# VH-VL binders against Late embryogenesis abundant protein 31 (RAB28): the designs that were tried, part 35

Target 1, 262 residues: Late embryogenesis abundant protein 31 (RAB28), of Arabidopsis thaliana (Mouse-ear cress) (q9lj97)
Amino acid sequence: MSQEEQPKRPQEPVTYGDVFEVSGELADKPIAPEDANMMQAAETRVFGHTQKGGAAAVMQSAATANKRGGFVHPGDTTDLAAERGVTVAQTDVPGARVTTEFVGGQVVGQYVEPRPVATAAAMEAEVVGLSLQSAITIGEALEATVQTAGNKPVDQSDAAAIQAAEVRACGTNVIAPGGIAASAQSAANHNATIDRDEDKIKLIDVLAGATGKLAADKAVTRQDAEGVVSAELRNNPNLSTHPGGVAASITAAARLNERADI
Below, E stands for the ipSAE of ESMFold2; O stands for the ipSAE of OpenDDE; V2 stands for 0.75 times the mean of E and O plus 0.25 times the DockQ between their complexes.

## First folded at step 24 (VH-VL; framework fv_masavibart)

Design V3 (from U2 with light chain S32K S54D; at its last look DockQ between E and O 0.42; V2 from the best seeds 0.00; counts 0 for: pae E 3.3 > 2)
Fold by ESMFold2, look of step 24:
Structure V3 (fold): chain C 262 residues (1-262), chain A 119 residues (1-119), chain B 110 residues (1-110)
Amino acid sequence: as target 1 above (262 residues)
Amino acid sequence: QVQLVESGGGVVQPGRSLRLSCAASGFTFSRYAMYWVRQAPGKGLEWVAVISYDGSNTYYADSVKGRFTISRDNSKNTLYLQMNSLRTEDTAVYYCARHSRWLYYMDVWGQGTLVTVSS
Amino acid sequence: QSALTQPASVSGSPGQSITISCTGTSSDVGGKNSVSWYQQHPGKAPKLMIYEVDYRPYGVSNRFSGSKSGNTASLTISGLQSEDEADYYCSSWAGSNNYVFGGGTKLTVL
């Protein structure tokens, strides 16, 4: 009197949403062995080793558990990791080096490597410096990009990053005609028809005076930086961010604001 | 165009007072900390004072502490330096400078105003 | 607080590289990254050339670079040109209450 019952798997798969603050389709995906291998390779390329307790280590642990539970097999890769990649991007900004780790265009880790502080005087100077100025706003961070990458031709990744920043600054999903996101998209489209970089529209042409061009503005938060970095990375054919670019400036602002607790 | 324009310099006797002004334009003045830096004739740069964006924090070089007062009026986009009990060693060109939105550098400078303290 | 020590003058020929040193202590140079460099031509206001030890603001030639080792920060100018002739000042926030400049270095292009 038997009906064939498939053996049950008593453990649930470990998904990206279980271990990282991610959303959408990625959140429900089991972490796969090749995803972890790609992150380990990316971390090793950047740091010379795998980061203890970092994203690759977490992914390897989860992938091992998923293999033991029968939810994934050696060589498996999630669709989103295969399509959009696994990336570790480093950006140098004033006072810090920021490392951002991505799976499928979403941030799974972000690390700030401050310049070393060796004395009590250095700690006191940092506190005094932070008391002089208010929190850095999204508009101000966009303007800072002019200083670090103003002569870069505008591309689709820049336009996406600028749009994400403007939406967050203004608190609306509607892209205003004549706003900086619209101007950046127009510049990216125009530049696609231009062969010589010297003739292309540059970031300075779009971002100069950004605080005055935004309908509203706000202090940069960590969540804002993660969204802008994700937008820039997801829309870059090389799956990377530009050093000193839009995402880098927003990330630096968020980290400085975090140090000041304002 | 971002500009800083100093005024109020002149010739004064030791022990007297003088007030310098710095008019800011082309940027949102109330978002920036501001500096005064001086340069005696033929000498190097000397930091004088700094004031936070909202005026709530001020810091001074030891050589001027207790005699000089930095202040600002954000409604008028103007930075001030009140200079009391002037001494001959205060003779210098006085620059106002804008603190970068980052930490510890001066990204915009005015052209300076000369203060001469002599008998 | 200690003053930042710079050589009084340096010189070089067009096309060569020169380096200007800025020596302080662990409390102003060695232990923090707040060192900046300013260029001043005669009769003009100073101009920021390098901030945070080695960052270059937009519009500053990549011939200018900064570095530090121990308690000494350095400004290097490669491909020396006649317009580089100026006074150069390093600066740092040397303690919780003190912003300090070096004594200045006159660069002469021969």
Scores: ipSAE 0.178, ipTM 0.548, lowest interface PAE 3.3, mean pLDDT 82
Fold by OpenDDE, look of step 24:
Structure V3 (fold): chain C 262 residues (1-262), chain A 119 residues (1-119), chain B 110 residues (1-110)
Amino acid sequence: as target 1 above (262 residues)
Amino acid sequence: QVQLVESGGGVVQPGRSLRLSCAASGFTFSRYAMYWVRQAPGKGLEWVAVISYDGSNTYYADSVKGRFTISRDNSKNTLYLQMNSLRTEDTAVYYCARHSRWLYYMDVWGQGTLVTVSS
Amino acid sequence: QSALTQPASVSGSPGQSITISCTGTSSDVGGKNSVSWYQQHPGKAPKLMIYEVDYRPYGVSNRFSGSKSGNTASLTISGLQSEDEADYYCSSWAGSNNYVFGGGTKLTVL
């Protein structure tokens, strides 16, 4: 009678920090069954189904392990998930759809889906588009950010990205007084003193009319995009770019320009 | 504020000519391709013509090809439509529209100007 | 170029969801994701509501959504309101530097 070795009860709970790149209080919290259920519901709402290997699946596995270990019970939810929510947000940028998954305000997953381009007709249409328009500029990409993230409160990562964009557009490291970079930094500093997001300065307040606010402008290159992305990442504690944000818009512009052979 | 304002519409006899203008403001006009779109009374929208940002390329609907000319003066922030050999079926409200900098859609429209061709 | 095919009219009650279809060919709707939708109130200029099949411009209500399957694009309006009563036009890039519009759909809110 081979004693089926009862799977050894995990000695420690599976926490958010064990499976996701999260920090702070959330990192030490055991993943609860209701947290996983909320993520599953959110994924289903956005994608129409749960993502294979996605955050919901990972959370379900962790929660199951935690239940087996007696660390959580059916119906349990983490306080952070209950208070701040479990959400899946989708943002459309030129050439891509970005989906971000959040637990308690922290990113636990991100997906970038390229926009389906019909193969044969797409090439002809792209050639025609190129005959009609000049290359997209840094200023234009910044303005386009208003369409995708206009209501986002300005933070330090945004300010850094905007500064990087301005430097590249103007070819100088000097921050112009009253320029977009200076305005963005001021907004970020101000917002750090404000508790309510509703009262904070938004990206639309800074980036509206960006083409007219730059001392110089140029077509977006891949190198420009890389520089702006790096700036945003370095100043984001989550080490991620904001979907539809400044770096995302510049990246989309670079990709479009490359396709147009401009 | 981004704005397009059409002008030059009126009543004309068949075979006559008319020139429409579209004044652009609130954006860098020279960076955008521009369209003319028309709408006959009680009918749908019909694409008429498109011009590139620098005016080097123009394309027309078959219904107006050889009769209409789209042009622009970037120094004046103005789009034009020269309409020759006008026909009764050209009767419509004519809109100017801005081509998006990203892809193939019209993101800004003027209020339109009415052209009536009648004997 | 032949216009895209739309129903002449659709109707719904306040709070309901309605869908407007736009059928083209593989060279327009079925081609690149260049489908856009415009709303037009009587005596007014068209307004962009959806671009690239399912993208919303800044300021457009999330009650408006777009989709595409094969050569047919669809505009869905959820939570129908009286102000949604208008004409709706689909459009698509049709290659060879041509734009094509649908015939338009009159939406009546009952």
Scores: ipSAE 0.520, ipTM 0.785, lowest interface PAE 0.9, mean pLDDT 88
ESMFold2 (binder alone), look of step 24: mean pLDDT 92; pTM 0.932

Design V5 (from U2 with heavy chain T28K L103M, light chain S54D; at its last look DockQ between E and O 0.72; V2 from the best seeds 0.00; counts 0 for: pae E 3.0 > 2)
Fold by ESMFold2, look of step 24:
Structure V5 (fold): chain C 262 residues (1-262), chain A 119 residues (1-119), chain B 110 residues (1-110)
Amino acid sequence: as target 1 above (262 residues)
Amino acid sequence: QVQLVESGGGVVQPGRSLRLSCAASGFKFSRYAMYWVRQAPGKGLEWVAVISYDGSNTYYADSVKGRFTISRDNSKNTLYLQMNSLRTEDTAVYYCARHSRWMYYMDVWGQGTLVTVSS
Amino acid sequence: QSALTQPASVSGSPGQSITISCTGTSSDVGGSNSVSWYQQHPGKAPKLMIYEVDYRPYGVSNRFSGSKSGNTASLTISGLQSEDEADYYCSSWAGSNNYVFGGGTKLTVL
């Protein structure tokens, strides 16, 4: 080789779709330096540090490669990250804490942190307890939200999360009239005109009996939880999920089902 | 409405047997693990047994192992407790309770059935 | 066997806060997140008040809260009312594959 280390070799930018399981416009976007900085800041806010091998580290590596290739500049931010945000959300579930990382409202990372157990006997008791359960369905997880957030007024983020859950439970591309999603959207629209929380329609009013209201139902999967979390987050002006809310309950069910081998 | 109704209690002599039933209604019984819990008159709660949603796993308190058998019939929405070799210390109100779809708590209780073991 | 230790009784006046303790071991309280609390009025079945250490079922007043520290779980009732007068039981799944209740605590509202 007569010439070494020349910048003339062609290369293609590293996009979100190259390193994360994302779709749509985001999948084609080169990862930019400020996207990575925003994720690092979000991880630090939540964990107190960046996660080794996590989404921020992957984004930093990709952004560095893109900068070296001339595809981005030090101050660049993708439009989707700038407009829809980069965030890290945490949801507590039985036996674990689930952390989900988003860029442009799409999941780019998820971490499950088990709650520690002190003894082998306690771990064995937990395994026995998991053997008592059947797989939790989407309808059952929606009903469980009544226990943790039933008195919460329904808002647009709740309606979006419930719609995502119902679509996944029923496998339909259209919301059935009189379904839970339709009820939740109507409640959210109604509540937008109400001043006093006491007078608002609450999550219990739309989610009670969810298993009987769904046209079909299925066991909650990790992908179901990711979709519901994304829907709740995208439709919350604070770019966060509600603790104990719809996304939290669906995520809890997904993690419990995975720990019980389903 | 979600409801649990115990039956089969009564007065029996030591050494005899009784079978308790718990009729479930208002929920899909086959999806829930179920408990028996007892309470001697004027005393505290004592766990007796638990059975998984499909009946494949059962666990018993040491005080009743080998004498009591928990079982269920999901086609009849009914939980059972077969109590053999009854002793005076088995005298109690017996409750059935529903295991939550979550881990280790009892979210629905019956009103109980009294078992008295005396000579 | 009641392996979880609760005080036999606790009393308080209306409007006060009271705390009921439930002390076990590292295998049932310290290492377990399955601690629950049940309220029982005379002649009635128990009612779930707190599950998973500190979660409240819908319809349970936010005056009831749970916590744990080390091998001791606690139920705190704030703004005590006469209707809170009842027996209270903690429970957990013990490391010996036994479900266990505490001995119970009689709460008297003076």
Scores: ipSAE 0.294, ipTM 0.615, lowest interface PAE 3.0, mean pLDDT 83
Fold by OpenDDE, look of step 24:
Structure V5 (fold): chain C 262 residues (1-262), chain A 119 residues (1-119), chain B 110 residues (1-110)
Amino acid sequence: as target 1 above (262 residues)
Amino acid sequence: QVQLVESGGGVVQPGRSLRLSCAASGFKFSRYAMYWVRQAPGKGLEWVAVISYDGSNTYYADSVKGRFTISRDNSKNTLYLQMNSLRTEDTAVYYCARHSRWMYYMDVWGQGTLVTVSS
Amino acid sequence: QSALTQPASVSGSPGQSITISCTGTSSDVGGSNSVSWYQQHPGKAPKLMIYEVDYRPYGVSNRFSGSKSGNTASLTISGLQSEDEADYYCSSWAGSNNYVFGGGTKLTVL
């Protein structure tokens, strides 16, 4: 009677920090079954199915291990997931669809799907295009937003995204008086008191000439995009990013810079 | 205000040379790739050449390759087109245009300068 | 490089919708989403109206829309107005460091 060696109970719980690049309080939290279920539901809603090897699958595996170890129980939810939500958001940007997965406001997954372009010629064209240009900066991405969403009234989600972008561009959490972040916040506050959209301050009023309004600027990275997307989502009751908006523009810039290996 | 202004056009004989200039203002010129596009009288638009933001890469249409040279001086915010061995079929309005920061389209155009090649 | 194929002319009455086609190959229109459309009035410089197949620059009327199917891109102008009378050009990146324009279409408003 071969004593089937009972799989050794994990000595420590699987935390978010063990499987994802997260920080702060979330990193030390054991992954709970309801967290995984929420992610699964969110993926299914957005993709029509759960992603193989995606965040939901990883979370389910971790939660299962944690249950076996007695670290979590069926029905348990992480406080951060319960308070801030588990969400999957999609944004269409030029040349791609970006899907971002969040737990408690932190990014746990990101997917970039190229727009259906006939494969070989498009790839060559993109490579050549990238060889013609320098890396896109945060300021340039903000200015580009005027072209895609310039007529949009400024709201709190826009203001948050712009602030996140400025902080990352300047490398400081200090909001400069008269900067684009301060201007965006003022615009959002003002617009909240106005009923008619035609009378509201628009993104063009804030973001025109953004490169000249920033104290410092830098090439957009994936981390920058994630931060800006997170900021926009947290301040949007719909938990979505605006197509062609601030977060979308920054994300598109990050994608292009990565492809150019710059 | 973002603006492009072409100059240097005129009447020249076949086989002669001409240099066009495009003055840029209202944006950081050194960060943008730039194009030359031409339009023969009563005809359509034709791509001529492109230059990278730093001038390190240049590409030409087959119709002008070996005869035309695109260049730039970022310290002067100026784009150039050196045209050698001019032919009657080179007669056109020549436009400078700015390359978008995102993809392959031209978002800003100058008003153009006329080049006439005639015997 | 062969130009993209456009009809030489189209016409419509005020308030109507018209469509301009732009046909290329799998190496240009069909191979990329770099299709753009330009409007040109007589004696004026071209103006960007549509980029990346179906995006509108800020300030361009929502009466202008773009689409693509296979190797053919289309520009649709709804609610036709007298000021829409102009030449329209499609363009696409064609790979191998080449940019290509269509032959142009003259739009007449009757």
Scores: ipSAE 0.508, ipTM 0.778, lowest interface PAE 0.9, mean pLDDT 88
ESMFold2 (binder alone), look of step 24: mean pLDDT 91; pTM 0.923

## First folded at step 25 (VH-VL)

Design W1 (from L3 with heavy chain G103L T104Y, light chain N52Y; framework fv_traxivitug; at its last look DockQ between E and O 0.16; V2 from the best seeds 0.00; counts 0 for: pae E 3.1 > 2, grease 19 > 18.9, placed apart)
Fold by ESMFold2, look of step 25:
Structure W1 (fold): chain C 262 residues (1-262), chain A 119 residues (1-119), chain B 107 residues (1-107)
Amino acid sequence: as target 1 above (262 residues)
Amino acid sequence: QVQLVESGGTLVQPGGSLRLSCAASGFTFSRYAMYWVRQAPGKGLEWVAVISYDGSNTYYVDSVRGRFTISRDNAKNSLFLQMNSLRPEDTAVYFCARHSRWLYYMDVWGQGTLVTVSS
Amino acid sequence: QSVLTQPPSVSVAPGKTARITCGGDNIGSKSVHWYQQKPGQAPILVVYEDSYRPYGIPERFSGSNSGNTATLTISRVEAGDEADYYCQVWDSSSDHVFGGGTKVTVL
């Protein structure tokens, strides 16, 4: 066993794939200094501060190592971060606040904060409530969106979120004619030509009875929620989710199902 | 159309028994926890009992524990309240209500059935 | 363990704002739900989780919850808003706690 002097400079760049669970082109991209600056700004905009151990801190450390190694220069930005953005979004759902961090359209961090204060009495009430429930399915979460956002006009981000949910529920990437995703896409396209919200097709028109309209259904998982949130945000030009919307309902279902598993 | 319809409310003597029924339609009954809530004449709402989606867990307000039994038949989409040892204080309109899938509120209510305990 | 305290009545002129309070120790740490009940009718949910509205409830209904007070606000009150209003939390192990109700009178 030898005690060789460690290189003063990294032998290869630190990539997004080295530090985050990302795939495709992004996974091989060196983390650049401006990427880190954009994430720090996004975290500060949303949280009021940079989070210790959060995505911005990890990216800053990686970008610093990459600068020392000569793999990037100050002011460099990866093309994926420049084209698709670096964002932090918060979504309030029943029982939780979900924060999601993106680089190039891919999730690099997700945090869930419980809504209620965890006192002994609150913990007992939550345990009793969990004993009342079955696992929430994707179809049920889609139907619950009617309760929370049924009067919202369907837009492209809703259609994308619904499609992501349907393909995960059914296990098929083929869009079925007459399915919920097809109906949501048609509604979004129609609504783009309509000026008055009163005349637009609403989420209730697409999502009511979703459990009966899906070809198959399954309990919502954390991975399902991450996929649906990503789809909704990729198709929203302002990169924000609707509180109480499709992604929010799926995320809340996933978190409640996780609590019941513990 | 989601609906809850209660039945079985009538006049009974103190110490008597009565069974209330609630017929559910328009939703997958077996996936929802269900409540009974009562309202004495001229008074406010009082929670009575709750039963889990599969019937395995039940909870009661202290004043009825040991006297009332909540139950369900998921094959018939029906909720029940067996009321024994009835007291004049149990006189009320009894509502069945559907538990939200998510948290602790009642998103659908029936019309109620009147129970009168007198004489 | 604490009782939810609502004023027994509130009078409001048409077009004005009604505010109905629900007082409880640290109620701001709990989720508060609000029900409207008209005479001879079943209650209906008008606000849940402090501030969300079910489908079909007008935007005139809003809610807030902080500290020791939750508030249901009805802006631009109409005659049809005349009803009893109940707040509700779930406290202790299994107790669902309703407030005593507030009768809203328009005119």
Scores: ipSAE 0.195, ipTM 0.568, lowest interface PAE 3.1, mean pLDDT 82
Fold by OpenDDE, look of step 25:
Structure W1 (fold): chain C 262 residues (1-262), chain A 119 residues (1-119), chain B 107 residues (1-107)
Amino acid sequence: as target 1 above (262 residues)
Amino acid sequence: QVQLVESGGTLVQPGGSLRLSCAASGFTFSRYAMYWVRQAPGKGLEWVAVISYDGSNTYYVDSVRGRFTISRDNAKNSLFLQMNSLRPEDTAVYFCARHSRWLYYMDVWGQGTLVTVSS
Amino acid sequence: QSVLTQPPSVSVAPGKTARITCGGDNIGSKSVHWYQQKPGQAPILVVYEDSYRPYGIPERFSGSNSGNTATLTISRVEAGDEADYYCQVWDSSSDHVFGGGTKVTVL
């Protein structure tokens, strides 16, 4: 009679913070079965299947563990997931398809699939002077950030990065009243007084329509990216850039522009 | 949502003129090259014209060169095709299409507008 | 001048695989794009740069390009796949060139 060693019940629940780089209230929330199911459904919708080792799989494992531990029950959902949703967003940009997975507005996964930047035709066209399109601008990169980090609460590092981006775009250190930089700073300051992430101003609130909000715009250069990265890092206690965030988007744009010029 | 909407297609006599319009929405129009592509009834797709993002460069299929003019108003998110000296063989549904960034294909199409050239 | 040649029609049973060819001299050295057009509708990009799918296009659609032939493959064909399919390339001498189109009929 092989005594099936009952798997030892976990002493503590697996939280979002245990498995993902999330912050705030979400980080302390046990992963619930319905959260995982929602992510699985979202992945399936976007990818046609669940990603091996992806967010859904991780969440399922965590949820299962939590169920075994009695920390969650079948049918349970995290309030933040229920309120803000579990989403998988995919964006095609030159050179890549970016897929971002969100729980309660926070990024829990990001995938980049390489795509063609330049083809033989494009190269040939360039040789013959047939440049039909412009390089990615700072404004465009900022807008693209909405797709990858739109639901992220604005913090000081974001604000600094956005300011650096605007300065680079406009060629002036003067922060325009009502500009994106000012708005971002205001948002960051406001958010610092708010306890709940769901009540905080998000990057989407600031960066939506960024191209139209800038007084001037320019193609992203490597130097621009470096400046923005530096700004974000200096204002992030963790000394890191946010995946899919402002600095990341600008950096990606710079790389793409460099490739296009080849 | 990215959208292109053509308008202006109508019946016109041979030798006549017509101006087509395409209204763009849901994307930064000024950043994209734009195409006109036409399709004669029961026939295949034929590229007609392309204009660069800033309007500085235009190219045409040989059969329309000198008769058609592609233009754009980025402030109004609008693409145009001025068609002069129209011929019966110009009868077609005319589509506006967006140039994929840095790649030479059409990633977004309008529903088209029918131009009929007949006596 | 680049001429792209497509078969005028392809018939396929539901659940089977349809293959649409696009022939051209040294087309394998070019980037081939594919469009689907249903009656009375605008063309839709289904494959670009030989083998890439736009967002929203099912994985059933795939492309290849080698030598003198590009191929659009539609696996597990559905009734909804019945349409005209056009290949397209860009050529410095001919600009944008479309194939003649292939009508895919789902039997």
Scores: ipSAE 0.307, ipTM 0.683, lowest interface PAE 1.4, mean pLDDT 90
ESMFold2 (binder alone), look of step 25: mean pLDDT 90; pTM 0.918

